Miniprotein binders against q9h3h3. Designs and how they scored, part 150

Target 1, 235 residues: q9h3h3
Amino acid sequence: EDGFTAEHLAAEAMAADMDPWLVFDARTTPATELDAWLAKYPPSQVTRYGDPGSPNSEPVGWIAVYGQGYSPNSGDVQGLQAAWEALQTSGRPITPGTLRQLAITHHVLSGKWLMHLAPGFKLDHAWAGIARAVVEGQLQVAKVSPRAKEGGRQVICVYTDDFTDRLGVLEADSAIRAAGIKCLLTYKPDVYTYLGIYRANRWHLCPTLYESRFQLGGSARGSRVLDRANNVELT
Key: E = the ipSAE of ESMFold2; O = the ipSAE of OpenDDE; V2 = 0.75 times the mean of E and O plus 0.25 times the DockQ between their complexes.

## First folded at step 9 (miniprotein)

Design UC11 (at its last look DockQ between E and O 0.01; V2 from the best seeds 0.00; counts 0 for: pae O 7.8 > 1.5, placed apart)
Fold by OpenDDE base, look of step 10:
Structure UC11 (fold): chain B 235 residues (1-235), chain A 85 residues (1-85)
Amino acid sequence: as target 1 above (235 residues)
Amino acid sequence: DREELIRRFEELVREAEELLRRAEEALKRGDLETAEELIREALWKLIKAAFIAEELGDPELLRRVLELVERAERLLYEVERLKRE
């Protein structure tokens, strides 16, 4: 489960970004068509390479849903990478604060809640709940990985515009929980992905800023959110 | 600009392949820390190469990056396995 999967998933995620996406765009498609689209392209059946008998004949990198308020902004990723190389060469200490400052400077502020689920009905149901929350405007954008040949876990990514906006991150957690998701969630800034900061990196940086655990009966949010950097509960 | 991007891509891929080769040699020596460092450096080169492949819009270049990433990941899994033993 551990370190291998995070780097593998990051590289697969980058590769998947280049293959065609199956997208439901709520800005251009009526919300009434969502259920038919979800039925046509259940994530557990959509295959990475368009296997015979799959809903897709062509390779699919991601299945995505765009909300009405979705605006793609990746920031200056090239400038970020250049600054990161310069920082490594400088021999200066690298901290979570350093990465945060780099992200802000280059406007690379996106982050995502991640959930890993086995292929099957539970994944498809989770995805349907998330997709509905996106179309209803409770979330901005989400994507799910297609089924791999080896039948490994699929990942659902629910994005927020700014990982430095703690309130926005917590609101997204609440919306995910309201959609009926009960699994463990981890929040990872995209800057950590773009800089190759994975588990057990040489700088001992935790790539996960937040962890959300489902809680029965306690929190009004239905989850306990831990700030991993400060080891403080936020909820 | 396109030719320069392709040149830079090929350089990054070559450097990544060399780093992975050195990582395999480090693994053979039982130097797990050096192996891990080299693999991580290779992955960083491959991430950059992937971004260039995206900018070029060339799926074949990206496929090449992915193959190397899979190799890097397999090596990293082996390092992690050996660290647990």
Scores: ipSAE 0.017, ipTM 0.277, lowest interface PAE 7.8, mean pLDDT 83
Fold by ESMFold2, look of step 10:
Structure UC11 (fold): chain B 235 residues (1-235), chain A 85 residues (1-85)
Amino acid sequence: as target 1 above (235 residues)
Amino acid sequence: DREELIRRFEELVREAEELLRRAEEALKRGDLETAEELIREALWKLIKAAFIAEELGDPELLRRVLELVERAERLLYEVERLKRE
């Protein structure tokens, strides 16, 4: 199929998901075209609504880069959501272990590292580094929000395919740091997104599995990564 | 190699400086669209120069890039301010 069937609507980004995306797809576009695309669509200048004078004339929900090796598979999201509704009505306790098991059972294993940056050079530089890492195969898929409001922070999302694969999640963190990124990173499994579970949820669940902080004096990939569920440093 | 990276860095910085000078002239004559396009091109060249400076591990080169970034962002702010008038 020509479409991107793994893309779907999530509660936190539902309106943006419905608008057009600006996509560089390395599976169908030569890597040599990446520089021109990045030059045309810096995220600090691409406007959410297509303001006059911006590089985009129409609304943009997300700016995204798909790597050559990315093979989208969201898993059994419908089954996950049905099982979630059944669990909520069952009276059984809802814990982080419950959500992990639901995600595993329905093969909804993807997750993402998140970073928030103000519009401007730092954001555009960070995005360019991430986009290059995706096209070069060090990362799988990334997206960045457009400029929505003056002075508001924007988000870069860097996806991984299996939040239960700790090594793979840490390798993505290392690739992000190798791209020159020093800001705080947080990791959220997609299961929380598909079920509409955010920080202020009624179950008091924490959707953030890991935090990554840049480690001064370490290797270029040296991060201090905290497992939020167990309060244990991994690196 | 290192010498080639330095030559590429200097070329990018020179090009960005020229683009910003042209943007300043366009701004003086009121051609806001041209000024904005030149500033955006300069900022992209500065992003590439920053990657080279970081690869070289040379804080002086990165400082030079960031000073030009400040100039470029000031000019872009001026263009946006004038568009609101």
Scores: ipSAE 0.632, ipTM 0.879, lowest interface PAE 1.4, mean pLDDT 86
Fold by ESMFold2-Fast, scan of step 9:
Structure UC11 (fold): chain B 235 residues (1-235), chain A 85 residues (1-85)
Amino acid sequence: as target 1 above (235 residues)
Amino acid sequence: DREELIRRFEELVREAEELLRRAEEALKRGDLETAEELIREALWKLIKAAFIAEELGDPELLRRVLELVERAERLLYEVERLKRE
């Protein structure tokens, strides 16, 4: 029935990005301090707007871990958004291929593996595994949402620098599985996020490029990866 | 070293059990802040114990961790309920 609109989801995402982040930055902080930081800020208890008894008294938009080699490159997001507006006004066909070309032209190449988990021990355990993998250099960067007042699921985002680099995307999946993650993973390019394209969009675009499911003994990585766009199994 | 992992696991579980016992005492005397902090410490030790249990592939060790997690989460729920009065 009536879910959140793309406009509402975009506004929520923008607010989170603008609010303060809790960051463990391995580029400037010794890896030996990670355990204490994770103990202090379990995502199931860090509240979005601050709450009595939570680790935070002020709003927190995201909890993030930056790897030693992490170098942010968002590309030309403003140019991407302007080109997207022009494309919509032109009446030209809007397809996955045209979005891929816009992303490449404006160097907006990053993407992320997403996992959604209910607040609690399982979320905190999954986040601790991901954070360790980032600090150890197996993943580049990750973030997790704080607990919403409404008590919905939280999301862990594990980023790769180039969604067009299939090998890099699959390598990140392997590292996530090696960290002990067994839940469903979906991969979304940031170009869709910057343009506010979600599941129920008027262009009928699928923002999810890949899907990863844990499978005991199925592959060396412990997962089966599906290319959602082409409906082809990669593992 | 399997024996080293088992030793560390038993140490973490023992420490978590003691923290939860102290948290229950704090809760009984109405010291919600201390109870919450002790529960959070216990849950972190249980996360570390879960990583070891999973590395060892032993479902019995994981079961022991999850039983203590259930106790810790129940206590945390009671702390949050009492804070709302």
Scores: ipSAE 0.523, ipTM 0.847, lowest interface PAE 2.3, mean pLDDT 87
ESMFold2 (binder alone), look of step 10: mean pLDDT 89; pTM 0.878

Design UC12
Fold by ESMFold2-Fast, scan of step 9:
Structure UC12 (fold): chain B 235 residues (1-235), chain A 85 residues (1-85)
Amino acid sequence: as target 1 above (235 residues)
Amino acid sequence: DREELIRRFEELVREAEELLRRAEEALKRGDLETAEELIREALWKLIQAAFIAELLGDPELLRRVEELVRRAERLLYEVERLERE
């Protein structure tokens, strides 16, 4: 939504990953301290590069909550990059299936549900609900971007371990809905992020794998989930 | 229990209302830092109240939270406007 080139978006993402993060880590911090932490660091007020008038005076790349069982594993990103260059040179078709196979081969399996919200109460409310779900064990890990541009939307990312595990992806969607989230959600595997697959990519691939829309009373999970590549409803 | 949740909701709303009144007074004095802190505290109370309203499924309670959120966001906008002057 920045409207910049893939290179520009990748540079911004790398800078955010390298800057300090504000983390509530449930592996080492009692759950009883979450409310105070959320009150101290509402994402609508935490600024990307620091401001004396905000909760932070120093740059913040991400605000994150780690669940008690969280164990990070990014897989073999170096091997993935090398295989991606070889694939582009090979002349083989570049499809969702081909990328899925590359991800499996190199164990780059994580993915995330994304929600984009304007700075304000709705964002802070959504983040508080997600953070509680992570600390209570319904979700594994989540992060939210700080406020970078005047009027720009912020993103909440809710991660799952394995984007090829459809049940796990749907369970995360269900937990997000149970936390009171009603906005549009899209699911993106991290392999797409590492390979620079964004909107308007050269291969005309949909940059997200699933889409979730809130539905009152129709689904047991409170949402309708669509496989965007195949245009098939999963719930 | 429903009665306990309603009591907690009313307590949070009362606390939020008092914090917003104090924020308004701080703004009148030109104390922007205190006003901002009080508004943030009020918004946190309102997030907690919203969770209770959603759990109870009561649209009237949610409407009351939304009304106070609008008031808090107007005050926050005024703080930000004055900080730019």
Scores: ipSAE 0.022, ipTM 0.561, lowest interface PAE 8.1, mean pLDDT 85

Design UC2 (at its last look DockQ between E and O 0.06; V2 from the best seeds 0.00; counts 0 for: pae E 1.7 > 1.5, placed apart)
Fold by OpenDDE base, look of step 10:
Structure UC2 (fold): chain B 235 residues (1-235), chain A 85 residues (1-85)
Amino acid sequence: as target 1 above (235 residues)
Amino acid sequence: DREELIRRFEELVREAEELLRRAEEALKRGDLETAEELIREALFKLIQAAFIAEELGDPELLRRVEELVRRAERLLEEVERLKRE
């Protein structure tokens, strides 16, 4: 059990969102510059606080790549949070269906595939594969956490616009697998993050909507995707 | 399942080694674009092999991949050097 509680990882992720990001934006930067940028800022060497000898001198929250079609739309997060507080005070049952309806009502539909990797060449080249897929338009946006002082695993996040669009979620899984990534993937809606719904929450809500496991000799996708809410395989 | 993983690992490593050999030959011919493409394809195979090595829990397999990745990275640095000349 990686000794970091899911709450600690979430707090670190929120704090990282407030620090400067290293961004490659394919909308403004030629795709031909991607390789030089990846070589300059390998995630295993970029440090959270800009340690001496790191490629970054300043704190970095995230390293990110934006695709040509990327449009930041967070929806009505404030309205979502207000509705969530009102729901908690109402004493009404809270279910995954309730969260889905809140997300739809407030247009907070983004979600992400997550992979956790140890610092090193595997992380850096996995990230390079994802970054290329984003620049080539197979994925819209991705980010990776910098190296922490304490070490530990780094996280790559690959976003989709709508966690309720099963096809879009599955297409992103396929693109990640096509980049050569074979580890366990978990999909989490951003609505769960905005509402503070982590592992072992008081409502017993699973913050993971989907899991993807790589399979050799399996389907054309190379992975099996499980709907955790319904315990149904989607592939 | 384990035997299939090992077989797939060895196939990926073999393919990557062949791609790196061909990249070295392309470099000798001054074909930097072909060399870069072959190195990137080799790295793609090696990353897949690294994930399989991790799933197998075999540090020796991972070490073999790391050695080939370092070879690929050195060849890529040479390509980038020659592109700047």
Scores: ipSAE 0.709, ipTM 0.890, lowest interface PAE 0.7, mean pLDDT 90
Fold by ESMFold2-Fast, scan of step 9:
Structure UC2 (fold): chain B 235 residues (1-235), chain A 85 residues (1-85)
Amino acid sequence: as target 1 above (235 residues)
Amino acid sequence: DREELIRRFEELVREAEELLRRAEEALKRGDLETAEELIREALFKLIQAAFIAEELGDPELLRRVEELVRRAERLLEEVERLKRE
């Protein structure tokens, strides 16, 4: 939400991570059960804190789909946070390059493509397409936020293992487009999230590395990708 | 097979239309829980139909899905309104 501080955004993220998740885990659940699960838990109707008439009676932090080959690795987040604190006290310049190096050193490499959609059919359709791609092995893992009590747009996050692996990031973009997604996508490394770096931060860092826009007439890939930091089109 | 996809699309649309008709009857009866469940089933049938329409690249089939989605969403809004009362 545009009007909230980094502290408020971090608190919301922590609360969502701590609350129960609705998970379709393809490592332990047959792919044939996906359609029934998607029908039962449409993101536009699953409420953040549960209410009468929603599919959930209890709080839900995230709705997630894990691919068959998914193996989570968050790296050394504690070491990253300690190094970040030391960097701030050192007086050294804080740049995208120094954050990239901290992330590599501490193996905090995951990142995600983000899409923001209003509650409704288009959100549920987009999520169904992404979930299918995850279960079929074209993507590794994804999650979508439940409907907030205050309303507003919901977010779908599609994760990749290594934000420094440009080809892997672009392959995920291609798979998202192949799933029928046509909205704007932005890519954010998780290192920025772990360090509490959002828009309008004191270090003037842009936490978004890439933007993907749908191209009309493009069939297989369907997108134009921009490296925001270097202002270079990756196409 | 294109012909098989068209047959499956028509079946999904027919099933969604029947579910929405039953949802309207449940709503008239004051059975909000049944109405909501039927609407959710219809909306998922329409998601499946949308995937087929997109695979076929047929904007007319997608338009038909969008029309039924609008009807389903109106019914869902009515259910939510009545639950607040």
Scores: ipSAE 0.552, ipTM 0.859, lowest interface PAE 2.1, mean pLDDT 87
Fold by ESMFold2, look of step 10:
Structure UC2 (fold): chain B 235 residues (1-235), chain A 85 residues (1-85)
Amino acid sequence: as target 1 above (235 residues)
Amino acid sequence: DREELIRRFEELVREAEELLRRAEEALKRGDLETAEELIREALFKLIQAAFIAEELGDPELLRRVEELVRRAERLLEEVERLKRE
């Protein structure tokens, strides 16, 4: 449904994390099997709860592809969350700098480029391109939401392992563009997700660190990237 | 390997067209499950064709894919409409 608040969308995303995922794991599965897997599970047809006629008969929270170099390391998320609660009661100002420092201290450094697409061919085509880039090693890991019963846009998340590594984040943007993606991308460090900090939050934090817009005549990477915290173009 | 890519593109498009024709016939007889599966298969072949068109950098090939995608998506909408009946 159109018009859901950011809090409702965030709650739905967190609930999806707890349900089973459909995963293509390049660390254990040959790359030659990717096309068959993509044909079987197009994200516009994989349903959140396993609707009749869907490729999946059971609920699916996410569809994911793990690259050969993917090494899961969420860091000290429990310590991060405890430190966040303590910070809120300390009287110390809560700024993007304090969030960055918390993430560094607890080694919760991952982040993700996000794109939102309507269900259909454009979504499935974009996902297939991203999945190929992951399996070929240009990207580390990606996931896409399944089709929701109520409809609405779906999200592709393309992860990077260190949001403080600006070059690595920009390299991921370039790889996404090389996979044929032309839509708006926004980058959100996972620290904001683990702390439940979304766009409309009581601390006035901006969870979007970067914004990428495709440009044919832009930077060498084919996009213009804006640092949202400082309103500075990086490209 | 441009000639090989063009051959693969044309084969994918031909296969997608045939799948869509069969989907239209399945819809005519009310076989919604068969129609939906054929459309889904056609759409994946069109994804593969789109990648080839993009690799070749040929906007005419991409336009041909987009035309078939619009046809496939209209058929899928028709399947959903008939499921409500």
Scores: ipSAE 0.558, ipTM 0.849, lowest interface PAE 1.7, mean pLDDT 87
ESMFold2 (binder alone), look of step 10: mean pLDDT 89; pTM 0.875

Design UC3 (also named UE0)
Fold by ESMFold2-Fast, scan of step 9:
Structure UC3 (fold): chain B 235 residues (1-235), chain A 85 residues (1-85)
Amino acid sequence: as target 1 above (235 residues)
Amino acid sequence: DREELIRRFEELVREAEELLRRAEEALKRGDLETAEELIREALWKLIKAAFIAEELGDPELLRRVEELVRRAERLLEEVYRLKRE
């Protein structure tokens, strides 16, 4: 995505995960402190590698908010990687279904709704809305990328526990919309991220499972959700 | 309704301006912790004001918010500069 190769994107993702994170953890921090934390660390101003003119002088990989009930479970990523190498050498077809089975077998079930926004005030208030929803218990956990040295769009990731639980994925979409988010959303299972499945992958797989577009009208906040693989509207 | 949203917008902007004025005074007396807290509160009020401006679809109100955001961010940069000394 954003014109980079899959190898470059995977390397950048690994570096971000390894660098320090700025975390508001609602399991240990009172909700009343969220406003001050958001004001201190607006994602449009937090720089990836640090800058004297920004809130951080040191590198920051991610800015994250953990909900009160958040319980991380990455599954068996090492087993997933080994099975992936075996699959590639086996000659068996690499399809969404095959990757889904690898994820289930190794309990790598989490996934995320993604939104890409340019650095600026709209990114900051979208993040503030998402962070409030997490702390209030409507979403489980979210993170946003810091501003890259080269510029470009930043990403907000809103996680769900189980990408195979379609109702849970749709409930997260509804909560995002209820928080005031109107931009395009796409849903990506973490197994695709761990295996390096991006827009221009070797297997020509769609890198996301669902797409959500804001729908204006009616009393409830709503969206049109598309199952991209089957080209079927779910809402 | 539109009238109530405009009233809330003006109140948030007024509160943000007052917080930034107090932050400038705190900076002048070397009270960096108080200045930082006031700036963070101002920026949060401006985020709420931005939500209202976007709902109203009024680019003039959004520009007013963005101008105050730039002022707040310049003050915050000065706080961090002084903390590094």
Scores: ipSAE 0.034, ipTM 0.352, lowest interface PAE 5.9, mean pLDDT 84
ESMFold2-Fast, scan of step 11: ipSAE 0.006; ipTM 0.511

Design UC4
Fold by ESMFold2-Fast, scan of step 9:
Structure UC4 (fold): chain B 235 residues (1-235), chain A 85 residues (1-85)
Amino acid sequence: as target 1 above (235 residues)
Amino acid sequence: DREELIRRFEELVREAEELLRRAEEALKRGDLETAEELIREALWKLIKAAFIAEELGDPELLRRVDELVERAERLLEEVERLKRE
């Protein structure tokens, strides 16, 4: 059920890419200004389409924090989409491995850890922890959805550069846990988004590659990470 | 330092309590904009207090934060209700 919710909210969030973003950019803004920015724009109160009573009167698509070393690289999305169309007509089986090869060939490698939380204090607390980790250099970049009129859960996305780099994906999970996050996390490569592969797709592919659950016991912040494709625990 | 963390926690909680008291008074006056701003400030201080309580590993301090969060969220819900009128 969590997987379906992640796909649904990710699809809704993609629609927001066209609207303005609220960005804390650590490449140009001193880290000392982060606390004031977080206080001004808590995601539970920033509204999707603006409200005079919220922190924003104008529409906001995403609230984002860019790390000091962040350098966007979407790869060759046009080449990926052309190759995907060719593959669909080729008669070759479409599998996770085939899609992974297309992503590698066209350098469309980014992916993200997703967490879904109801509007409120827990969401704002989780976002503040993630934002601090980004500005401190433990994570590269993150964004969170604003509050929609219909309510529902909001999503925090924490990006990694390369979904095929398992160690990098696990390092991001560790940093998220170190930031105090205890909820379920799921990891989705962006290649699935660019190709329109969501839940119940005709290719019968699961766009969620990893799942992370907070580890029970002890005082240390940690997690169990499952490779969903191979059904193997990694931690 | 544990003593410094406790001092900062108590300061944040005190500030949040004061902001919520002022927010309740603003609500009584029908000043929804001021009430919402004060609640927002209180919630931010409570987020910082929660981080300190988590670092200290003290469930009693987390419970104190949770109680103030519940109060703040109830006030915010009342502000939203009154705006619909």
Scores: ipSAE 0.285, ipTM 0.740, lowest interface PAE 4.6, mean pLDDT 86

Design UC5
Fold by ESMFold2-Fast, scan of step 9:
Structure UC5 (fold): chain B 235 residues (1-235), chain A 85 residues (1-85)
Amino acid sequence: as target 1 above (235 residues)
Amino acid sequence: DREELIRRFEELVREAEELLRRAEEALKRGDLETAEELIREALWELIKAAFIADELGDPELLRRVEELVRRAERLLEEVERLKRE
């Protein structure tokens, strides 16, 4: 019963992944078309299941922007899931370190900075800034959820190739801040998403590895980044 | 360059105000589809204006954008209300 919420969230995420995506792909589309695309598909108005009078009449799972150099690699997700089942039945302790090793073994290395914002102008402005940073080459790829019928906050996901590459994760944080983003960010490795590690998980794991808080200090805008797994402040 | 940014900001704000005025007229005549499209266009002009306000670091320019955003969001809520009827 302690896993009910995680299973429900995983099912919802899988449904969104399988539904059609609205994609601006900078590998095949000129950067000059980005502004028109952003104007056509503001995430606060794109509805999850379609609605006459919204920008979409049909379901949309995600709105995404792919950078010019983006080369996706999901790793061996099937092997990861099989190893996860074996780990759970083995009785071995399930810790951040054990999950990290599973991810490395199966090359499931990608991760993402997450920001949750209410539907509205601030969400659309944040997404436009992130999308421009992706097309300009400062970030590799990003996506944002459409507006759900139930309401609630929407999520922007900004991906990095390797969650074990701390410098790469911090570089992405800096690029997000340079794009004008000031809200709280949390970093989640995709291995946690594939294995259903959400809040109130049965293993009592923190569902994110890093937390970034905007802090204006000195001559430059910056952030304080916390390593939540080790409870250590990095910046 | 700074003067060009201010000039562009003022033009974007003027365009947004005109689009919202036209959206209000469309709402009054019951043209919900046109109203929604004009509100969307206005919000995009305001996003571009917000980027310029951020670059200039001027909180008064950002407040002007926020005021028009609130107006646009109220109009969008009215469109959604009328569609449910």
Scores: ipSAE 0.337, ipTM 0.764, lowest interface PAE 3.8, mean pLDDT 86

Design UC7
Fold by ESMFold2-Fast, scan of step 9:
Structure UC7 (fold): chain B 235 residues (1-235), chain A 85 residues (1-85)
Amino acid sequence: as target 1 above (235 residues)
Amino acid sequence: DREELIRRFEELVREAEELLRRAEEALKRGDLYTAEELIREALWKLIKAAFIAEELGDPELLRRVEELVRRAERLLEEVERLKRE
């Protein structure tokens, strides 16, 4: 059932977060080193658990790029998780508003634009574009999953500081599009990830707040952003 | 500068083509390590070329890159096949 899928995804996410990351940190590394780092660690070739044929012999949880101005603030995740357990045992309704309030109370405000791509050239091209946008200061931080042993699509996550800041979320979408990305993007607050709430959850919550679709019409280019929670087009 | 971007694109494509030619020669010698390194270097140059093609908004330049990427991927598949022997 769906409960098994959510539990499995939460366990995999925790393992990836705990395993070593390959990081290009623009706060301590010159921007001129980025091209060599990207050539050394193309995400289509970096394997999740290491492989003699890959760039890594040891497990890699994530491949990440930190911008010069990046200042991590995950908030009070422990307090959030404790409050979540209390909420579940209290019998109080679990709604989008309740989760938003929990996130605000515990300062767990970050969120991310997600794109899913098959391993290969297009993934590596998209990641290179995103990484350059991060190093040049147009985005703050991003990561991409390594290739799973059994294959499947990989995910690029582009983070923003505050999912309640609609303008900031839209600005990140624009920067992603400016980097040449044309695929479907979905935006998810990290609070849903920390609490293990995915597409098919028992509370019937939609963890995706926004969708962005690339549109090219005549001489104009842009993206259409849909606010999925309120079913309203923002662009 | 459009002309500068076109020049950089053509240089990256030329370098990628040369790397793939050298990779084919390495494969003929059974030098799988060298072949794989050359293919990866070529793919990285092609990623840069693709980004320039996107900035120029020229679908024909992007198609040229995609054709070379397909060639590089075929060579990489051959490397993997020979590793299994």
Scores: ipSAE 0.000, ipTM 0.350, lowest interface PAE 14.2, mean pLDDT 82

